VH-VL binders against o27280. Designs and how they scored, part 264

Target 1, 266 residues: o27280
Amino acid sequence: MDSMNVPEVLEIKRIVEESESVKTFIFSWDFRREVRPGQFVMVWDFRDEKPMSVSLIDPVRSEIGISIRRVGEFTDRVHGLSEGDLLGIRGPYGRGFELMGRDILLVGGGIGMAPLAALADEATARGMRVDALVAARTADELLFLDRLEAAGVNISTCTDDGSCGFKGFAHERLLTLEENHDMAAVCGPEPMMFQVMRILDERDVPAQLSLERYMKCAVGICGQCCLDDTGFRVCAEGPVFWSQELSRVREFGRYRRDPAGRRVPW
Below, E stands for the ipSAE of ESMFold2; O stands for the ipSAE of OpenDDE; V2 stands for 0.75 times the mean of E and O plus 0.25 times the DockQ between their complexes.

## First folded at step 11 (VH-VL)

Design Fb2 (framework fv_azirkitug; at its last look DockQ between E and O 0.01; V2 from the best seeds 0.00; counts 0 for: pae E 15.5 > 2, placed apart)
Fold by OpenDDE, look of step 11:
Structure Fb2 (fold): chain C 266 residues (1-266), chain A 121 residues (1-121), chain B 107 residues (1-107)
Amino acid sequence: as target 1 above (266 residues)
Amino acid sequence: EVQLVESGGGLVQPGGSLKLSCAASGFTFRHYDMYWVRQASGKGLEWVARIRSKTNNYATYYADAVKGRFTISRDDSKNMVYLQMNSLKTEDTAVYYCVRPSYYEGYFDVWGQGTLVTVSS
Amino acid sequence: ETVVTQSPATLSLSPGERATLSCRASQSVGSYLHWFQQKPGQAPRLLIHDASNRATRVPARFSGSGSGTDFTLTISSLEPEDFATYFCQQWESFPYTFGQGTKLEIK
């Protein structure tokens, strides 16, 4: 493995609570190494390593933020860490989002809002108009609302239980929103993304979607994140894909492969 | 709109007690550390107390001048932060501000209007 | 703790003039130095963050510079509403200490 792919041991500068299950860990970053919204890093806790989205890119403070949802043993350990503790970070990897036009729509579900939050910052900094549809199961799981609002993003919320905003799913809420966007960026549960993509295609809105797959190497070698039929490697050709690319991916919105390579339906 | 509103200030004798309150609105209060900062008349700003968010176990910190006498607390369900001030001294006389730091960056971006505490015999 | 010292204590100038305010930290604070403006009877207002970044709605005549231990706030051409007290604050290490302030008064 290239020396550039060796994890750098970084100190956690700050920890921000995003929700009960999501924390953002902030690190000093050398911006000679460029990072783009939509890219991910491999986080190493000296026992295991997992891919995580970059949710904050702050060239002013020379910092990045990594948002992590508590979902298993690895993330449990990471969530137990404190400011000042160390983590290994290597990357960034993958293809990030491309910004086009002046009016963009962000559609995010749960932790999927992490890369979109970073994208929102970039877009607003460029003077773009940003609409964001933020979806979650409940109000308490909605992420980055204050941050997005502070950035000047127009926010629409959607919750499964109706505890905040539109009661229903993201694609349902999307149907009630205006159709005048130059581009859309989507990230969240794959079934959500699938439905959202279909609507956006019908509206002739160019869309980019960020996929999640099991990743091991992050450098396109191991093939664990390879998509069926196309051979796309999520870590190399993705994780951000255009809707046209995903239209060729049969498994999209249908199933994924687990660490053992078995098909797991969504 | 993001807003902090202090209350509870007033006149008290040395050795007395006061409890300040700060009502927060317009943001997800539970995710933020909160601070009290005070300013004596014609003087500079002085940090008084800090309380961390739940994710940081509501850890509290105090300036040496008030340690053992002041207690900072919060009620996330009510979007409130408090400052219990006991054994007040004349040098505690100041306008007390409730202050919120920025979401990620690390600077005080929101201040309340302040509440005046006067300790005098 | 990190001690932050401002100079001068008082600065007397006329509208239209250039104002230069200094802030020095007892140890390096990198770029984690912020400036606040305070008018009588009001709470401090964030003016500059991270040494050189204007806060929201801050006029372009305000600028910040510096790194490490020495920082400067510059007002290129003073407006009547700019006469106030200015505080610097370091955010490198807790507790986040303030300078004693510079009072900018009208000559």
Scores: ipSAE 0.060, ipTM 0.626, lowest interface PAE 4.3, mean pLDDT 93
Fold by ESMFold2, look of step 11:
Structure Fb2 (fold): chain C 266 residues (1-266), chain A 121 residues (1-121), chain B 107 residues (1-107)
Amino acid sequence: as target 1 above (266 residues)
Amino acid sequence: EVQLVESGGGLVQPGGSLKLSCAASGFTFRHYDMYWVRQASGKGLEWVARIRSKTNNYATYYADAVKGRFTISRDDSKNMVYLQMNSLKTEDTAVYYCVRPSYYEGYFDVWGQGTLVTVSS
Amino acid sequence: ETVVTQSPATLSLSPGERATLSCRASQSVGSYLHWFQQKPGQAPRLLIHDASNRATRVPARFSGSGSGTDFTLTISSLEPEDFATYFCQQWESFPYTFGQGTKLEIK
């Protein structure tokens, strides 16, 4: 806990522009500090600190990669950095994905593909068959396609605007795919994950979902967190949850209860 | 081309009724939630009603100011969204926009040009 | 429901000046805040999504910043076409509420 609580200042070794709004920052990493797909690290730019999922875990080259979407002041500053600049990294933290069986389905939306790309590398290295459903608003925002192809992943795409692959949402594309998987791993916008989870549950496919919303609460940088102490396991059990665990979390699925206890939207 | 076209606005007396229509084209309509959003002259934007896609069982939601008076509906076979407006009040006077939200990024992506509803004696 | 408050209600500036518009949410919305521009007689146009990402065909002089409860839209050097009304909207929790708007006027 000592080493993980003190940021290690690391040099940015390489920057990969994944899209207009997403960059992958690659660092040398000592794998005595093991990292599992789905775990997160705290990235410190010497002014602020945010949780980020690891997208590349490469013990052969002794590298990790952190994919960061530009969404605010912190990520704007990080996106302005160059190779050779410094960032603080502490971790890893949290529970990562667990692989089971021989056939895995990955369902990723936008930046949610980042931890799934790392998982795909591990799954293919174990000889698993990997299918990935990669979703975005537009073709230009589909992430990691070349990398997944090179790893031998079978890719299906969907875009809101139909510019690549299936025109529509990830859960709608999922309904059109044969379900022969031993497990699924899901990461992306919470509405997408909720709908995908419901379909996978109906099909009796074990699913693990990575929640970025819970990472914000878990690291104490959010203000007043909206935690459900009775139904929500503390952030230490995440960011990756089994679908059965999430079905008990009142916040997930975008509902709240009125004074009469009725479920109401948002 | 992605497009939303509203119709059915007009002048109506308080207590009257009006039905707005929105024709959607250029995208897979059945996949999207749909909204009505209104704007009184010189005022801000206010959501009015939401209807979910088929995957979410067409669930409907209403702003407090219109609940019990307005009904949103859709016909996926015709790519249409409707807003039935009953018991109209003068404060319902506004331009009404049909709106498609982004599925992944959370912004109101596509807007119609709006249709004016005037509730006045 | 999350209340979104904009300030100032009206901002009077000249072309070439820097405009700073504020949006505050009554509870944390993370990065789920969007900015729209509306010119008279037109529907709103998306400028910034997810606090800081410029929408397609939006000039670089527009930038967004902030997270949690406090957000800023900045126009670095005003052009004549930038004088319009600006709205923010939170997308963290339903209902997805709008601010009341800031009117940016020519001084």
Scores: ipSAE 0.000, ipTM 0.377, lowest interface PAE 15.5, mean pLDDT 82
ESMFold2 (binder alone), look of step 11: mean pLDDT 91; pTM 0.910

Design Fb3 (framework fv_azirkitug; at its last look DockQ between E and O 0.61; V2 from the best seeds 0.00; counts 0 for: pae E 13.7 > 2)
Fold by ESMFold2, look of step 11:
Structure Fb3 (fold): chain C 266 residues (1-266), chain A 121 residues (1-121), chain B 107 residues (1-107)
Amino acid sequence: as target 1 above (266 residues)
Amino acid sequence: EVQLVESGGGLVQPGGSLKLSCAASGFTFRTYDMYWVRQASGKGLEWVARIRSKSNNYATYYADAVKGRFTISRDDSKNMVYLQMNSLKTEDTAVYYCVRPSYYEGFFDVWGQGTLVTVSS
Amino acid sequence: ETVVTQSPATLSLSPGERATLSCRASQSVGSYLHWFQQKPGQAPRLLIHDASNRATRVPARFSGSGSGTDFTLTISSLEPEDFATYFCQQWESFPYTFGQGTKLEIK
């Protein structure tokens, strides 16, 4: 039904500061519209609309949370809001993560840890063993550590500057970790995801990766979220893809696109 | 270890003033909202004041019984919460607790041991 | 503002007996109802959150139930340390109000 993709105006129920630059906005949600880890919503501040990953899925409290990093004018305006203020939300959209086996590895860089935190909650609720590699530039930018620990997740950290955990890149830390996982889920900067994907492929670990692309319609009509030669639309066929699907995408890890669709270097 | 330690209670006459302090340790204080809750001897619990984190512009809220007389504040550089109590009445006599809500759920999960305020002639 | 009322005010029981404490909200609070235990001279301790979830290191003899306006705390077999005052609190809407308490006394 073609009118169902109008933003619903919702009250911000709670705001949680995850770091200096990241806040989680929590809303009441009717779970007859099912939400899965790895799906996203379009957030509308009455001027502009941006895709944001769902980071908290709580059917018991009838709540969802979205985590938003302050990076520009739209996110600056949203970060200036208070509990009780209104935002428009469309969704959820996209293909979420699928769980398999009994042992899962999560590899998250920066804000990419947000959808993986939601997945960790689902995996632990199923009784799976969850290992998480949480990466950032500095210790202050590591996200969701307390939440993951409370959920029983086994955490490894790495920071570019060595201020917490392993000093170095996520893929370098991954080389020193055990290889016995049934699957992996990866989300973060695309160059990081490319390097991590290659290691996991060499180890024959099935991996799902969550991609970001510019989105306008979120339902696959406008074409702004397309991966070049594949015809995949991140908003419709993704944002979560199996590593197998991404191995043939020429731009993955090499280029990004600006809002006009122009190829620019990472 | 997570701790909240109240201080500044004591005996004061009606109409007097008193300032309570709460020292926080063992957690990232600046990201939490903070509360004062009081309990008169042999009676129930009553919320008194709330102060939000910096990301919520340090917004403050008060129970009707204390509006205009009490002021909650915080100093994130010192991990401190304060309650300035003016125009005290005998009905303000209580143990005052500093309280931290849980991060996502908002229920009161960490309590201080309390500081006694007695307002008497 | 949501008023929370507890009953009975005092409950006198012996060790080994089952205790049932009630909490009623003046309007629906869904499952946003918490229970606290308070011993004399001590701060309250969280016991049950969100109607039925035991807090960390709370013994299995404590259970919570209910939703909407009517909630129950049950202690299946009382131990000497359980004789204390119990409070409930709603967390559905600010201000987050408390019940007046139920004192559980040794008979």
Scores: ipSAE 0.000, ipTM 0.435, lowest interface PAE 13.7, mean pLDDT 84
Fold by OpenDDE, look of step 11:
Structure Fb3 (fold): chain C 266 residues (1-266), chain A 121 residues (1-121), chain B 107 residues (1-107)
Amino acid sequence: as target 1 above (266 residues)
Amino acid sequence: EVQLVESGGGLVQPGGSLKLSCAASGFTFRTYDMYWVRQASGKGLEWVARIRSKSNNYATYYADAVKGRFTISRDDSKNMVYLQMNSLKTEDTAVYYCVRPSYYEGFFDVWGQGTLVTVSS
Amino acid sequence: ETVVTQSPATLSLSPGERATLSCRASQSVGSYLHWFQQKPGQAPRLLIHDASNRATRVPARFSGSGSGTDFTLTISSLEPEDFATYFCQQWESFPYTFGQGTKLEIK
């Protein structure tokens, strides 16, 4: 591994609560190291290391934000940290989103909104019109609404229980939205993304989707994040893929591989 | 629309007590730290108290001038933040503002209209 | 705590003139310095954030500069509505402290 891939120990400047289970950790960032929405970093708590999406890119304050959902032992430890505490961060890695056109649609589910929030900031800064479909199980799990609104994003919400916005799933809500976008960016549960991609394809809307897979090295060496058939490495060729690329990936929307390489159905 | 509305101000004698309320609307209140800032007539702005979000265990902080006398609290279910003021002093006389910080950036972007507290015998 | 000091305390100018307000921090605050405008009977309004960024709906005649310990708010050409009190505030370290204010009054 290249010395450039050594984690940099950074101080947590701020912690922002996004929801009961999601926190955004803010760090000073040297923007000589370019970071793009859709890219991820490896977060090291000096015991374990996990890939996390960059959810905030702030050149004004020279800061980045990493949104982390509490889902296991590693994230439990991280969520127990306070401002001023230290984390190791290396990256960024992977292929980020590419903006094109004037009108963009963002479709996000749960923590999948993290990279999309960063993309929204970039898009709006470029003067693009941004529509965002934000999905979650419940209203309390909807992420980044105030942030997106402040950025000038047109927000549509949907929740499984109907506690906010459209009652139903993202792909169902999408069917009710206008078809006037130049491109779409999608991130969330893979079953959601699969359905959304199909709709967007039918509408001839170019779409980029961010995948989540088990990652270990983040540099395309270990192969843990390889997608079946294509050999795509999510950490190298992704995590952002075009819909045309994903159409070649049989496992997409169907299953993933766990750390042992076993198939785990979605 | 994002809005903060203070209430509860009034005239009170030294040594008395008063409870201020702030009603928040138009944003996800529960995820924000909230602040009270006061301003005496013709004077500058002074931070008074801070209460963190639930995720930060509702941690509270106070200016030295009010520590031990004032208590900041919040009710996320009602989108309310409060300031219980006990053992009031004449120097506590000021307009008290309920203030929200920005989402990430770290500046006070939303202020209430303020409520006047007058401590006088 | 970080002490923030503004100068001058009072600035008397006429419409159309250029105004220059200073803010100094007792220690470096990087670019985490904000400016507020306050008119009588109103709450403070965010004017400039992070030393040089205009807040929403702030006219282009307002500009901020500086880093570290010394900051400047400039109004290129004063309009009648610009006569108010201006406060700077540091957000580098908690507690976040305000300057004592500069009152910009009409000559």
Scores: ipSAE 0.225, ipTM 0.723, lowest interface PAE 2.9, mean pLDDT 94
ESMFold2 (binder alone), look of step 11: mean pLDDT 91; pTM 0.897

Design Fb4 (framework fv_azirkitug; at its last look DockQ between E and O 0.86; V2 from the best seeds 0.00; counts 0 for: pae E 13.8 > 2)
Fold by ESMFold2, look of step 11:
Structure Fb4 (fold): chain C 266 residues (1-266), chain A 121 residues (1-121), chain B 107 residues (1-107)
Amino acid sequence: as target 1 above (266 residues)
Amino acid sequence: EVQLVESGGGLVQPGGSLKLSCAASGFTFRHYDMYWVRQASGKGLEWVARIRSKSNNYATYYADAVKGRFTISRDDSKNMVYLQMNSLKTEDTAVYYCVRPSYYQGYFDVWGQGTLVTVSS
Amino acid sequence: ETVVTQSPATLSLSPGERATLSCRASQSVGSYLHWFQQKPGQAPRLLIHDASNRATRVPARFSGSGSGTDFTLTISSLEPEDFATYFCQQWESFPYTFGQGTKLEIK
């Protein structure tokens, strides 16, 4: 196999605008380098490199899709690219989601739906029953609804402003949903994930949650993605963790670290 | 549930103008590129115009046969696609289809019923 | 611009026979080739996407094969409803062009 830690320069084959702030960039991919839902790649624009969610895994077309939210200078530059432009991709990295049972609940907030959309495709292809709670601040920021519907996913929505579906936070909507799932997968803002995890733990639903931390090497040698108290490296032992693993982590839902290593509250 | 409904076709003399409309429903319209495709009686399919989604500022593309005479536009707030057709020629006589490509795969999976444009002197 | 050429232009067959339709692209399009069926007075219907994948609710008698520049649509045993015009389209590079069609007629 080629080394995962050296970027491969790939052409952007297609760009899909998912929302005003989120685009999906589609690349050809050699699936001898396997990709699992919940894994991430490092995207290199020849100046800087950032971890990004894989949202589409399509072995039939030999393609992957990477969904990127515009949040700063790096992502602004990438959002300004066109089909035919080049990006460096290295990976995939990290531990992906594992499917179990017959009934799965997905809970996604904002861009956190990206890895869950990939998981939904795999789950429905296996014949699982998939329910998704898709959350955002506004209706215009709800991601992947048409794709999930086409895949046969049963969708519930919530928005902070009430513009679509339940008005309120994802964990509040979760309390009104049926309690009949074999597992859950959760990805989104860490405060949301903390509240959702608590509810799922009380319901005895096995849950996997995908964390975001600052990453530099992505292969587990630099220590920049470590979780306090456990020494877990998000890029190596995660980004997907079981809820029982996260119950041992005091920083989860409390704070994050900036590039200089300083604690920053959520 | 997913629907594209064209309107605005009719009989027009050469040199005239028509504006076609396409009302979209049942999907998140703003995420998709949209196309007009035409078919003359007994002939094959010919793409006419393309308008991109917002990601590239709604860029427009035209087949050579209509360039400079036709203008495609869209209104994402109303889920509408338009084709302004000026300086019509008898060769423009066709059924005009509004078409949506599939999500991520690019093939033309949703077609309207078509609206007939006849340009006859 | 990638030119897509279909053959034969017209194919006359009887119900129960096997139909074989060809599509050739002027440049490699990988597997980005799609097949459509159009019955008289109707809009085109997607049959096969990405060279070989049947679209939803397409009968198993339809199959597609090929990659690169040469592609084939096969209908294993013709039903009366299959007599129609068939188009292929490449989706590798813009503009996404159609073949001129193969008309499948009842003998």
Scores: ipSAE 0.000, ipTM 0.422, lowest interface PAE 13.8, mean pLDDT 84
Fold by OpenDDE, look of step 11:
Structure Fb4 (fold): chain C 266 residues (1-266), chain A 121 residues (1-121), chain B 107 residues (1-107)
Amino acid sequence: as target 1 above (266 residues)
Amino acid sequence: EVQLVESGGGLVQPGGSLKLSCAASGFTFRHYDMYWVRQASGKGLEWVARIRSKSNNYATYYADAVKGRFTISRDDSKNMVYLQMNSLKTEDTAVYYCVRPSYYQGYFDVWGQGTLVTVSS
Amino acid sequence: ETVVTQSPATLSLSPGERATLSCRASQSVGSYLHWFQQKPGQAPRLLIHDASNRATRVPARFSGSGSGTDFTLTISSLEPEDFATYFCQQWESFPYTFGQGTKLEIK
């Protein structure tokens, strides 16, 4: 493996609580190594390695943030870490989001808001108008609201239980929003993204969607993250895809493959 | 609108006790560390106490000058942060500010109006 | 702890003049130095963060520069409302200490 793909051992500078289950870990970053919203890094805790989206890109402080949801053994260990502790980081990898136009719509669900938050910062810095639809199961699981607000993002919320904002799912809330965006960026549960994409297509809004698949190598060689029919590697050709690309991916919105390569329905 | 409002200041004799309160609104309070900073009349700013968020186990830190005498606490359900001040000294006389740091970067971007604590005989 | 020292203690100038305030840290703080403005009877207000970035609603006449141990706040052309006390603060290491302040007064 190329030396560039060797994990760099970095100190956790800060830990920010995003929700009960999500923390953002902040690291010093050498911006000679460019990173873009939508790209991911491989996080190594010296036992296991997992792909994580970059949620913060701060060239002013030369820092990046990685938001991690507590969902299993690896993330449990990481969530047990403190400021000053070490993690291995290699990357960034994958294709990030492209910004187009002046008015953009962000649609995010749960931890899917992580890359979108970074994109929001870039977009607002460019003087773009940013609308964000932030979805979660409950109010307490809504992510990055204060951050987005501070950036000047116009936020709409929806929750499954109606504890905040629109009661319902993201695609349902989307139907109630204006149709005047130049592009959209979407990230969240795949069933959500599938429905959102359909609506955006009907509205002729160019859309980019970030997929999640099991990744092992992150460099397009192992094939674990290959999408059926197309052969797209999520780690190489993605994780950000245009809607027209995903329209060719039969499995999108239907199933994914687990670490053993078995089909797992959404 | 993001806002911090202090209360509880007043006149107290040396050796006395006072509890300051700070009400937070307009942001997700539970996710933030909170600070108390004080300023004596015509003097500079001095950090007093820090309390971390729940995810950091509500860890507390104190300036040497107040360690053992002051206790910082918070109630996330009420969006409140407190400063219990015991064994007050004349040198504790100051305006006490409740302060919030920025979301990620780390600078004091939100200050309360302050509450005056006067310790005198 | 990191000690932060400001100079001068008092600066007397007239409206329209250029003001230069200095802040020095006892050890390198990188770019993690912030400036606050405080008017009498008011809480400090964030003016500059991370050495050179203007906070929200801060006029362009305010600028910050420096890195490591030496920092400067510059007001290109003083307005009457700019006469106040200015504090610098380091955020490199906890505790995050303040300078003693520079009082900018009208000549």
Scores: ipSAE 0.223, ipTM 0.722, lowest interface PAE 2.7, mean pLDDT 93
ESMFold2 (binder alone), look of step 11: mean pLDDT 91; pTM 0.906

